# VHH binders against Fibroin light chain (FIBL): the designs that were tried, part 34

Target 1, 244 residues: Fibroin light chain (FIBL), of Bombyx mori (Silk moth) (p21828)
Amino acid sequence: SVTINQYSDNEIPRDIDDGKASSVISRAWDYVDDTDKSIAILNVQEILKDMASQGDYASQASAVAQTAGIIAHLSAGIPGDACAAANVINSYTDGVRSGNFAGFRQSLGPFFGHVGQNLNLINQLVINPGQLRYSVGPALGCAGGGRIYDFEAAWDAILASSDSSFLNEEYCIVKRLYNSRNSQSNNIAAYITAHLLPPVAQVFHQSAGSITDLLRGVGNGNDATGLVANAQRYIAQAASQVHV
Key: E = the ipSAE of ESMFold2; O = the ipSAE of ESMFold2 at other seeds; V2 = 0.75 times the mean of E and O plus 0.25 times the DockQ between their complexes.

## First folded at step 23 (VHH; framework vhh_nb_b201)

Design Q1 (from P_FA with G55K; at its last look DockQ between E and O 0.62; V2 from the best seeds 0.00; counts 0 for: pae E 9.0 > 2)
Fold by ESMFold2, look of step 23:
Structure Q1 (fold): chain B 244 residues (1-244), chain A 122 residues (1-122)
Amino acid sequence: as target 1 above (244 residues)
Amino acid sequence: QVQLQESGGGLVQAGGSLRLSCAASGFTFDDYGMAWYRQAPGKEREFVALISWRKDTYYADSVKGRFTISRDNAKNTVYLQMNSLKPEDTAVYYCAAGDFIYVWESTEYDYWGQGTQVTVSS
């Protein structure tokens, strides 16, 4: 069997089709506009806005999914770690190198479960923004905080999957984040890299409609608890269909 | 007490080679990005090379292919191997320690060395 893409196409809202994905992510970025961001993070934000403005669903879905992941990491006052991302990255690159993806398949449940939990932080930007300044960002805990992983092998696979000039520019910027000694920058680099691994990107492509609904709900200033739960369900369903 | 101490500078003929060293103490070397800058008389200090705490390297266009930055974390030392030297490379060379990304976002490094003179004669 082969994973089909029909769920992602059915999940992308109509307003993405008329260029509204850029508006949805721009409004979501406003919720972290007053956080301290490096120039490299601002450059990623600009790349994602440009991707969201493209006419194809794949670019729009990728921009939406990456934006959600980054905003979750920027929302908390105390940086988390990159452990879930590093584990899935290393498991994937080990699989590419060896031909054995069993470790990668085992890493998917914990990774997508963790990503799904991080979506709750996005809703909290509306409901409890004051409490977030005292919270620890997304974290699983591991030696080294997940800052050591096979970054170059992962990006070789990412770039081989597409001829997009956006991905080439994004690689350069994400490598700056990866090489920073700042933990938040490292965490964002790891999560972007993990989101873009080809099988992982397919999960987010399939669930992008539900993530778009979540970001729109948050952008409207409403409690999006039900939209978080819906996004978590579609991510889990898409993840169950990964074939590697 | 933090110290960055450069060595290995001197006089060399054009086309020659030098290896600069920068010995670090007083901070966790493994966690820092290390850089080389240079300043010729009457000029602004300019970036030469950077090596991140992960050992990723970056170079100014003017030295790319001729200079190699490396680090030995066991000795808390960063090196600059300079080959095919030109008179235009004549400058005081400074070692600096900081966050890799701060080169692009901030002009402030946490620590600087005193500099070592490199003179390339025609």
Scores: ipSAE 0.011, ipTM 0.422, lowest interface PAE 9.0, mean pLDDT 83
Fold by ESMFold2 at other seeds, look of step 23:
Structure Q1 (fold): chain B 244 residues (1-244), chain A 122 residues (1-122)
Amino acid sequence: as target 1 above (244 residues)
Amino acid sequence: QVQLQESGGGLVQAGGSLRLSCAASGFTFDDYGMAWYRQAPGKEREFVALISWRKDTYYADSVKGRFTISRDNAKNTVYLQMNSLKPEDTAVYYCAAGDFIYVWESTEYDYWGQGTQVTVSS
C-alpha cells in the first residue's frame, strides 16, 4: 500500500520489450485506435506482424519500415497524399521499361523527405497525442493525389525480386486497398508499394535498425526526437548509395 | 432514393449465354465498386464478381473464364456476361454497390438490388 514507492521514477517499472521486431511493431500499432482501421488495413497489420515474427532480418526490416509508414498515415487527423510515392513508383517502372533511371533517382529525395516527415509524426503520438487529431498529413499535391500509378508493373518487379509467400499475400491485400474508393486506403497502398520497390526496400533494409529504435522508444512512451533525427540520417545515407 | 434494378435473367440451356444488367440511380455511381451475388434455393448467397471504380475485376473461382463483369459509367450500369452456363449457375442474381475491400469478407455493402432469376436447364 506504499503510494510514494508506487510513483517513484526509480521504482516504477517501465514498459519493457524483448527487443524482437514483432513486439516493437505490436506496441506501435497500439497507438492506432482499431476503429480507425478498415478490415483491409487490419489484414495488412496481421501480415506485417507475422512477417516481423520470422527469424530473418530482411522480413523483420520490411515489417518495421512498412509499419512505421502506415502508422504515420493513420495518425494524422487530415490525411495527406501519396504523390511522392506515386512518383517514385512511376519513375521506377518507367526506368525498368526504358533502362533510364535518372527520373527514379530524382524522385528519391522528395520520397525520403516525406518518409522523414512521417517519422516526426510517429513521435508526436507520444508527445502531443491530444493535438495529433487536428494535424495534416504531408502532401505534395498532384493530379489524382497519388492514386494514379503503374500498380501492376510495380508489383511485378516486387514479386520478381523475392519468393516470399508474405509478399504474394500482401499483393492481394494491397490491391484491395489500391482499388478502394477510400482515398486514405489508396494512399496506404501507394506507400506500401513504394516501400517494397527493390532499390527502395534496400534503403529500408539498411536503415531498419534506426527505425526499430525509434518505434521502440515511442512504444515505451519516450520522447524519441533524437531517434527520429538518427533514423532520418541513416535513411539519407542509405539513399545516397542506391544503385540500379 | 437509391435504386439498383437488375434485368436480363431468364431460362437458358446449358452451354448458352446470358447478359445481366444492373441500372443504378441515386448515388455517385463512378465512385462505387459494383458486385454480383447469387443465391440458389436452400443455399447461402455467394459472391460472383466485383468491378472497382478503376474497373479492376475479381471473380469467384467457380465462374472465372466464363463470366465477365463490366461497367458503363456514362449509363450508370454494371453488366455480367455469362457464357458457357451450367445448371449449377441457376440462382437469383443480385447487384450490389459498395467498396471493393468488402468483397465477401464483409456483409457491409451499402446497396442491394431485388434480384433477377437465372435458370439453366440441363
Scores: ipSAE 0.055, ipTM 0.540, lowest interface PAE 6.1, mean pLDDT 83
ESMFold2 (binder alone), look of step 23: mean pLDDT 85; pTM 0.871

Design Q2 (from P_FA with D31E G33T G55K; at its last look DockQ between E and O 0.01; V2 from the best seeds 0.00; counts 0 for: pae O 19.6 > 2, placed apart)
Fold by ESMFold2 at other seeds, look of step 23:
Structure Q2 (fold): chain B 244 residues (1-244), chain A 122 residues (1-122)
Amino acid sequence: as target 1 above (244 residues)
Amino acid sequence: QVQLQESGGGLVQAGGSLRLSCAASGFTFDEYTMAWYRQAPGKEREFVALISWRKDTYYADSVKGRFTISRDNAKNTVYLQMNSLKPEDTAVYYCAAGDFIYVWESTEYDYWGQGTQVTVSS
C-alpha cells in the first residue's frame, strides 16, 4: 500500500515525548510553567533543551540532571539553602589548590543527600500540586545560606574541563543567578555550579538513566515515588565511587 | 585494634521495642559513616540504616518509620532504636563503619562488628 506523509519531521514540534532527552526535558518543564522564573532561568532552560538535543550521551546526561535539580528548586514554595552545594564547591577548589581532597570527599554526602531530598519535590508536582507552594526546600544550614562561595575558581575548573560549546553561555547566565538578590536564584546557581564540577558531573553522568526515567514519569503525569527512590539509589552508588 | 561491639539484642514480643548500640574504638569515629545491616537465617545480609558523619540518615523501605538510627560522637557509639517490631525483623544485626559518604554495598565498609541476635516472637 502507499503511505502519504503530508508533514516532514522538520514541521513537527520536537517537544513531543519519543524517548529523547529533549522531549523528556520539555515535558518535565511544563510542570513549573506557572512558577516565578527570571529571564536568566528561562535562558538556562533553553540552553539545556539545546544540550539535550545533541547526539552525544554526555550532553544529554548533563542536560537531564541539571533540569531535574532546577525543577526541584523551582518546586519549593519556601526556599531551602545553598549550603551543601557551596561546601562542595569550596572544598573542591581548596582541593585543586592544595592537592588534598579529604574535605571534598566529606562534602559529597550532604550534597547528594540534598539532591536526593530535592528529587522528592519533583514527584510532589504531580501528586500534590495544590500543596507545593507550602513545601520547604532542603536546607543544610550554614552562615549566609551558602550564597557566597568561590564561584570564579569553580567555573575556571568547569570551563577548563569540557569541550561543550554551551558552557561559556551557561557561565554568563549562572553568574547572573549567583549575583541575584533572589534566594531561589542563588540556590539554583550553586546547584548548577556544584553539579558541573568534574568529579560531581561524573556522578550524574553515571546516574542519568535513572534521572531520565524520573523526569519521564513526572512529565507524563505519573506518580513517580518508585522512580525517585531508584534515582536516589543510583546517585548514591555513583557517589560512592568518586575518586579524585 | 579497631573494634565495633554491638549490644542490646534479645528476645522481644511482636510490637515491642529494642535499642541496639554499637561502641567503636581504634579509629576517628566522627569522620566515619556508621551503618546497620541484618542477616536472617537463609538470607543474604541486607541494609537496614545508615547515618553519615554529618548525621544524615537513610533507611531501608522495610524499616522506614519504625527504626531510628542515631549517633553520639562523644561516646563513639551508634544506636538503632527499633519500634513496632515484627517477626520478619528477626535477624543478626551488624554494625559497620566506612569512611565513605553514602555506601549501600556491604563490601565497601571497612569495619564490621560480630553481630547481635534480635528475635521477634509472634
Scores: ipSAE 0.000, ipTM 0.108, lowest interface PAE 19.6, mean pLDDT 81
Fold by ESMFold2, look of step 23:
Parts: C-alpha cells; sequence; structure tokens
Structure Q2 (fold): chain B 244 residues (1-244), chain A 122 residues (1-122)
C-alpha cells in the first residue's frame, strides 16, 4: 500500500462546500441527457450523490472528482479515448507489484494534463452547447483506446486503501462498464478507476474545492472559464506534491 | 460468456402468428436494452423493435400495430409476438442487447444471437 503524507486529520475539512456537494453534483448532472447514460452510469451517478451527501470528506472529494471526469467524457459529440487513464493505471499497478514507481511518477503529468484538458469541455456545456455535439473529445491514441489495463489489480489496491462500503458497491458497477463492448462505457470505467488510485485520489482530495466551484458554476449555467483555470491550477499544484 | 439464443421461428401462412423468444445469459439482463432485428436474403439487417430496461418500446413502422415486444426479467428472456404476418416479414430474426438506455443503431449493440428463421407463405 502507498501512503501520501500531507496533513493530519484535524486539519482536513469534514464537508465540501459546507455540505452542499451533493446538490452541486446533482445540478451538474442535469447537463447530460439521460439518453447519453447507460444503466451502469445512472447507478454510478446515484452512488456519487450518496458519497457526496453521506460520506466523509475523502468520499465527498472522490464523488466530486469522478463526476467532473464522467461529465467531461459524456460532453463531447465524438468521444475521446482513455489512454492517459489506462497508462496511469498500468504504471501504478506495475509499481505496486515491483516496488518501483518511477513509471507511475512519469505517468502523472500526462494524466493530470489530460484531466485539465477535459475540464475545458465541461465549460463548453454552458457556453457552446449547440456546437459541443460536433466536438471531438481529447484522444491520446494507443492500442485498444485505453481499454487495456489491469482492472482487478487496480481495484485490489483501491479497496485495500479504504473501508468504504461505497467503493465496494462502485466496484461492481464499474466492472460492468469495464466489461462492456461500448467504448464510452470503457472510457468511463478507466477514468473512474484512475481517479480512485490512492495517490491520484489524494490529488483530487486536495483540489476538491476548486473542482466543486467549477461544477457549481456549470450546474448554475454560468460561464466557468475562470473556474476551469482555477481547477487546473489546483490540480497541477497538488499533482506536483505526489510521492510514492 | 454472453449468450443470446433465439427460438420460436418456423413456417406460417400469411395472417398467422408466431411468438419469438430470446433467452439471455452471462450479463445483467434487466439493465440492458433488448432488440429484435431481421435480415432477408440479399438485404441488410433492419431494425424491428426494442424494449429498454425501463420497458419503453419502439417499433419499425413496417411492424407497428402487428408486433409486440416484451421482456421477462425473472427469466432473462425477451419476446416478440408477431401477429398478422405477411410474406415480407420472411427473414432471419436476431436478438440483440445494448447497455445504453436507448440503442437504435445496429453497430451500438454489444451482443447478438445466432438468429431464428421466420418464413411466411402466401
Amino acid sequence: as target 1 above (244 residues)
Amino acid sequence: QVQLQESGGGLVQAGGSLRLSCAASGFTFDEYTMAWYRQAPGKEREFVALISWRKDTYYADSVKGRFTISRDNAKNTVYLQMNSLKPEDTAVYYCAAGDFIYVWESTEYDYWGQGTQVTVSS
């Protein structure tokens, strides 16, 4: 197991956005038509709402970050790929098996850079909704489009890092997304899995406030250009502090 | 291992009825949209009917009012009740499953059955 040491528990906020994270998530999801969501995605949406309303801060931060990632993947008219997510997953699981995390450390920059690029798409739901359907999602390009990674090893590490019953339920649902032949479902499975890797989850734990601000802006129908830039900055800052 | 197995096809005279079944295994059936497609010789496969996980139904115009799709989630089975059959209904009928709420395009279905022949004589 890998532990990120940053703050004591008595310095960590107990609720995101004064307990409003669940409402923020709900409003952000309203921008994605139900016709763009599989049954499994609808179940993930409900788990994330529960985590945001009833979970500890780490669960709330995870729910906010996952919501942002999923909405980004659903927002483009032509889906991108999940190659950055697959690379960080495989690099991390290789590190867990070998004890050598150099590959994982090198994968973080490209992954969080790609996350930042995806945040631009979230803002387009508000400012250019009619043109978004013609957009092409970010794509790195790799064999399998990001669908080739060690799903079970990644989830072993995720579940070992937490006693959360939310994660056990989420595992079952994300496994259905992973096993689907649908590329969008596979992409979402990869990004959820990557977001939940313990060192990655810590980046989102540290940047959750800025991501919440972004989702609130989008959910309220506001131009969120400045909020995107702010979330990108906090993610980059938190990512620079990752050590394994 | 996902499997869709159609049954209930056969030879029937015009104006008659058939009930097709598609038994499913290897996936969470009640979370999938199920559909029927058909293919006549020398023709491309065409949409017939679908039923979503919420049991919303949609039909091709050529079968509307004559065919009824239904599902039994306890038996992991989707049905196609075919009434007032016409010779142009002659085709191989295929069952399909997709994991989006609404899946209309044949390229979006995850799983396909082997097909069952329906022949309608004049």
Scores: ipSAE 0.000, ipTM 0.178, lowest interface PAE 13.9, mean pLDDT 81
ESMFold2 (binder alone), look of step 23: mean pLDDT 86; pTM 0.882

Design Q3 (from P_FK with G35A L50Y; at its last look DockQ between E and O 0.03; V2 from the best seeds 0.00; counts 0 for: pae E 13.5 > 2, placed apart)
Fold by ESMFold2 at other seeds, look of step 23:
Structure Q3 (fold): chain B 244 residues (1-244), chain A 122 residues (1-122)
Amino acid sequence: as target 1 above (244 residues)
Amino acid sequence: QVQLQESGGGLVQAGGSLRLSCAASGFTFDDYGMAWYRQAPGKEREFVAYISWRKDTYYADSVKGRFTISRDNAKNTVYLQMNSLKPEDTAVYYCAAGDFIYVWESTEYDYWGQGTQVTVSS
């Protein structure tokens, strides 16, 4: 939905004001070396900047959450794997086919835990930029490293849930990342695909304010350790309330 | 070291068929995307077809429905089946190995073959 879903009584989502999301993600992107960005990544960056400049919360929330996930993946000197994202994707598409989403609900904890681990890497862009090349992306270990999942069924579901022209263009670009032989590109394709699954997108819709605060802190060159912890908490809270 | 060796070219009449092969060595074939390009006399090299490491395919508009790219990972070989050939298909055909993120980005291919001539006569 476009409406802000309820958190617990003592937690509220933060507003993303009109136009500010685009400047927040633009400053965060400036910390990623252009030599770490393939042509496909640069095109996703452009789509996300356009989404962030829209007046609606859902577009801004999606742009912020995807930006954080992509930057986290690019911040690892040694790539991790896509296993958590692939599990979520396959469990979801199995649920769509069968009507049984129990496996999907079970996959969410490991996926959002993995997202939280990646958020720690974003803070390193400003604290330890010279040491990022030694960082290791999280790896859960599964057959194929998470490169094998039902990409087309996932995107069928994503596109059926929205009339956004941004998603149609993004599908084409993410498919190129999916088909790349580069493992970093494959990891990013899996995480974008998982982020956009309708129930997962709802978690990020609810937690986008805290992720925006994190990216703003990083973009301003500040140690964002507390902001990472806060984003992890909001994500976990929103994830605990997922229904399908 | 890495080698790409094209074969199967030749002279064929319009409406005919040819199958090109490209045998690869010196790298892990299963991990690479494979492409065919062609270059007619006096023209720039142009994209023909691509097959990813997971076997997704893409074709230039001029060959869709007539050409089929495939791969045999056990033989480290990529194929281009060319049906309903036309005189404008006359060119030197090159295979390439690499990553295909955009069809127009020939600089994204790591390795190129020497080419095989295809000539389609009226």
Scores: ipSAE 0.013, ipTM 0.432, lowest interface PAE 8.1, mean pLDDT 83
Fold by ESMFold2, look of step 23:
Structure Q3 (fold): chain B 244 residues (1-244), chain A 122 residues (1-122)
Amino acid sequence: as target 1 above (244 residues)
Amino acid sequence: QVQLQESGGGLVQAGGSLRLSCAASGFTFDDYGMAWYRQAPGKEREFVAYISWRKDTYYADSVKGRFTISRDNAKNTVYLQMNSLKPEDTAVYYCAAGDFIYVWESTEYDYWGQGTQVTVSS
C-alpha cells in the first residue's frame, strides 16, 4: 500500500462515545464505505480524527465542520460543482492582494447557501441509504464548474495564518484532490480550501456546536432533519456576522 | 500523458478462458479504482467489474462467479480473468480508471483505454 494512514489496523482506538468530537466524527464516517473514498479522502479523514482528538475547541470545530462537508459531498450520487467555493477563494485572494474585500463579502452568501444544501445530503445516509446514487449535489453554475481557482495563493494564506502541522499535511493531500479529474474530488478540495480561509473558518468555529449535534444524530442512526435545519440556521447567523 | 492499454483479447470457444490485461501509466495507479466495461455492436457500454484501490471487487450479475478482476500495483496493471466464456460475452472490452466513482456509471471514469476484442464462438 502507498496510503498515508496515521493509524495501523493494530493501533485503531476503541470506538467509545465520550462526547468529544473524535467519537462523533468516527461514528459519522462509518456511514461512508471505504470503497467510496480515495486514498486522499482516507488520509484527510485520519488528519481530521487526530485534529478532533486535540483538547482545544478550535481544532475540534474545524474537524467536525470539514467532516460534515466531506461526507455531504461523498453522499451525492450526481456531483454538484465547485463554483461557490471557487468564487469565495478567488475573491479572498484578490482581497489579500488588493486590500479590497468587497467581492469576498459578496461571495459568502452563495457559498454558505451551498454548504447548507449539502448538509441535507448527510441526512440521506440515514433515511434513504438505498437511494443515495440518485441524490444530486448542489450546483451554482459557472464556466469550468469552478475547478480552477487560485489554489496556491489560498493555501499560502491558510498556512501563513497558523503553524499547525495538521495544515501542512492537509495541504499536500488536498492538492491531490484539486488535481483529480473526478468532480467529487474537486468539489471536496474547493470546500476544504474555502473552509480554511481565516474569515470563513470563523463562521464554522461559531456554528460547530450545531454541526456536531448533526453528526452525532447521524452517527446514532437517527433521522436528523431537525438537526440539519438547526445547523443551517446557525451557519447563516454566524455568516451574517463576518466583518472584513 | 495518461495511457491505458488493453491486451489479451482474441477468439475462444464457448467454455474457454481468457485473461485480459490493462497496463497503466501517467497517473498514480495505486490511488485509483480500475474497471472493465464491454460493448457489443449497437449496444451501450456495460459495466463488467471494478476493483478499488484497496482491492475490494464488484461484478455485474451476468459475470459473477465466472470473471475475476485483480490488480498488480507493482506492474501498474489490472487483470480480468474470464472463465466459462459464453457467446454472449462477445464484445470489445475497455479498461477504465477513476479516483473514486459510482461504480455503475461509465460517465464517472476519468480515463479509458482503446479496447480489446473478445469473440466467443459457439
Scores: ipSAE 0.000, ipTM 0.241, lowest interface PAE 13.5, mean pLDDT 82
ESMFold2 (binder alone), look of step 23: mean pLDDT 86; pTM 0.882

Design Q4 (from P_FA with G33S G55K F100Y V103I; at its last look DockQ between E and O 0.04; V2 from the best seeds 0.00; counts 0 for: pae E 9.3 > 2, placed apart)
Fold by ESMFold2 at other seeds, look of step 23:
Structure Q4 (fold): chain B 244 residues (1-244), chain A 122 residues (1-122)
Amino acid sequence: as target 1 above (244 residues)
Amino acid sequence: QVQLQESGGGLVQAGGSLRLSCAASGFTFDDYSMAWYRQAPGKEREFVALISWRKDTYYADSVKGRFTISRDNAKNTVYLQMNSLKPEDTAVYYCAAGDYIYIWESTEYDYWGQGTQVTVSS
């Protein structure tokens, strides 16, 4: 396996209330309850709810960040693509294979820019609910629309870096999304896979508090424009400190 | 191995009825939305009806009120009851499966059957 420098919790810790992450993501899911989605996405939702109910911050942070991304993908009327995620995945797996992570470091800006655009879509569920049906998800443009990446090598790295039983179950479900012919399923599979790459997961671990605040604001029906901006700022700060 | 097998096609006079069946194996049927498509000679394959894995139903405008889609999860089978048939309904009918609630694009179905011929004579 690969040992990669990670940002410590002590540098930018955020407290996530005991068990409240599960409540926050449950209310956020209500906004997309009627949207078209595969049963595999519903199975991921249940895993993330269980993960959010754990007492450790890493599990809660992962559940919150994945939930935010999935809700954003479900909120757009016309799916975007997964090109930024696929590039991160391929650049990371190439780095693990070769020892050269320069391509991975270059892929992070576009990926986290894409994540930031998705966070803004979440706020639109509250402030422009009638307009989201006509919105187009973020797209970078590439061959295959982001379907072409080394899924198995990425998940080997993910599973090798953690002993979480949630990740083993999630792997099986995300593989169904990856193998689907549906573009939204493919985009969600790529996003989840990219998020769980160890250095990327550390960025979300450090920014999870701000993402939780965003989901709580949206879940309560509040305009969360300032909370989106704050989450984007924390993500950018954490991403700039990635050492691989 | 995944298999979708249509049956129940044939020749029928205008105004008549047919019931198509599609038997599924090799996947968890209850998790899949099922659809019928049809293709007439020289035309593109077109949507006929969908029954989601949640059992919601949707129909093309040209068949609303005449066709009924249903499913029997215990038998891993989806049905298309076709009433008041018209010569315009003449086509090869295909069964398809995908695991989204609603699937409107034919390229998004994971599995397809080989088709069954329906011919409506005047």
Scores: ipSAE 0.012, ipTM 0.374, lowest interface PAE 9.2, mean pLDDT 83
Fold by ESMFold2, look of step 23:
Structure Q4 (fold): chain B 244 residues (1-244), chain A 122 residues (1-122)
Amino acid sequence: as target 1 above (244 residues)
Amino acid sequence: QVQLQESGGGLVQAGGSLRLSCAASGFTFDDYSMAWYRQAPGKEREFVALISWRKDTYYADSVKGRFTISRDNAKNTVYLQMNSLKPEDTAVYYCAAGDYIYIWESTEYDYWGQGTQVTVSS
C-alpha cells in the first residue's frame, strides 16, 4: 500500500465497492473515449483497475482517487496547469531532505483546491458532453506551468514507502507522461506524483468513499453536482488533519 | 521549415558497428523527444529507440544492450550507436521528433526524416 492511515490501528477499513472498486472504475473509464487516451494513459488505467481489484482498502482507495483525478484532467479541452501539484511535490521533497515541512504544509491548500476544481470537470462529462472542448482546466499560474519539478526525488520517497509492484510499474509509465511535451500529460503526471506522496495519499485514503460515490454517479450517467460538493467537503476535512 | 536529415548509414559486416546521426532544424530541438524507427521491405515501421527532451532513454527489446541513443543539444543532433549488428538489423532507419510516446503507433510523431539505409551482410 502507498497510503498511511492516521486513525487508530484498530479502526475497521471502509468498504468502497463490496471490497472491489474495479467495477466503479471501469464504468467511469468507459466515459472517456479510448481515442482520447495515449498508450501511457491506457496503461495507467489498467494498473488502476488491477489495483482496485485487490482486497485491501488502501489499494482500492488509491485506485479510486487516482482514477477520479485522471478522468477530470482528460475532461478539460483546454488544459490547466500543474503548478499546485509541482509546489506540493517540491515542498515535500525539500522537507524530506531538510526536515522542515512548513512549506509543504502551506502548499496543501492550493493543491486540494485545485483537486476540487478538477472534480467539477468530471461531472461535465455527464451534464455538458458537447461542451468539453471549451472546458478549461484549473490553473494556479506559475512560470513554466509546473511541468518541471523534483520528479525522481518524489518517486524515490513514494517507492520507499511501499513495496507494491503496482507502484514500480506505475513509476515507469508516469515517467513517460512527465517526459511528454503535451501539457495534459504533464499535468496528469504531476497529479499522480503529488497524490502518491505518503501524507497526501492519506487525505485520499480518508475521502475515498465520497470519491467512489462521485465516480459511481458519473458512471451511471447521473448529474453528480451534489456528489462533487460532498467529495470536496470530505477532502477538505481530511486535508485539515494532515501532519508529517 | 522543419527538417530532419539522417546520415551514417551504409553496408557493414555482421558483428560490425555504425553510428547514425540526425541533424534537426526549424524547431526548438531541446524541447522535443527524438526517436529512431526502422522499416525492412514488406514490414511495418517499428520502434528502435527514443531519447526524451530530458534525456531519458527507451529501447526496443531487440536492440537493448547493442544500440545506444544519445543527443547533443548544442548541435541539434541525435545519434544512434549500433554495435554487434546482425542481418536482421537491415532496414531503412528513420529519425522522428514528437511528444506522445506511442511506441505501438508511429503516427503520433510530428516530424520524420527521409531515412538512411543500413545493410548488414552475413
Scores: ipSAE 0.006, ipTM 0.346, lowest interface PAE 9.3, mean pLDDT 83
ESMFold2 (binder alone), look of step 23: mean pLDDT 86; pTM 0.882

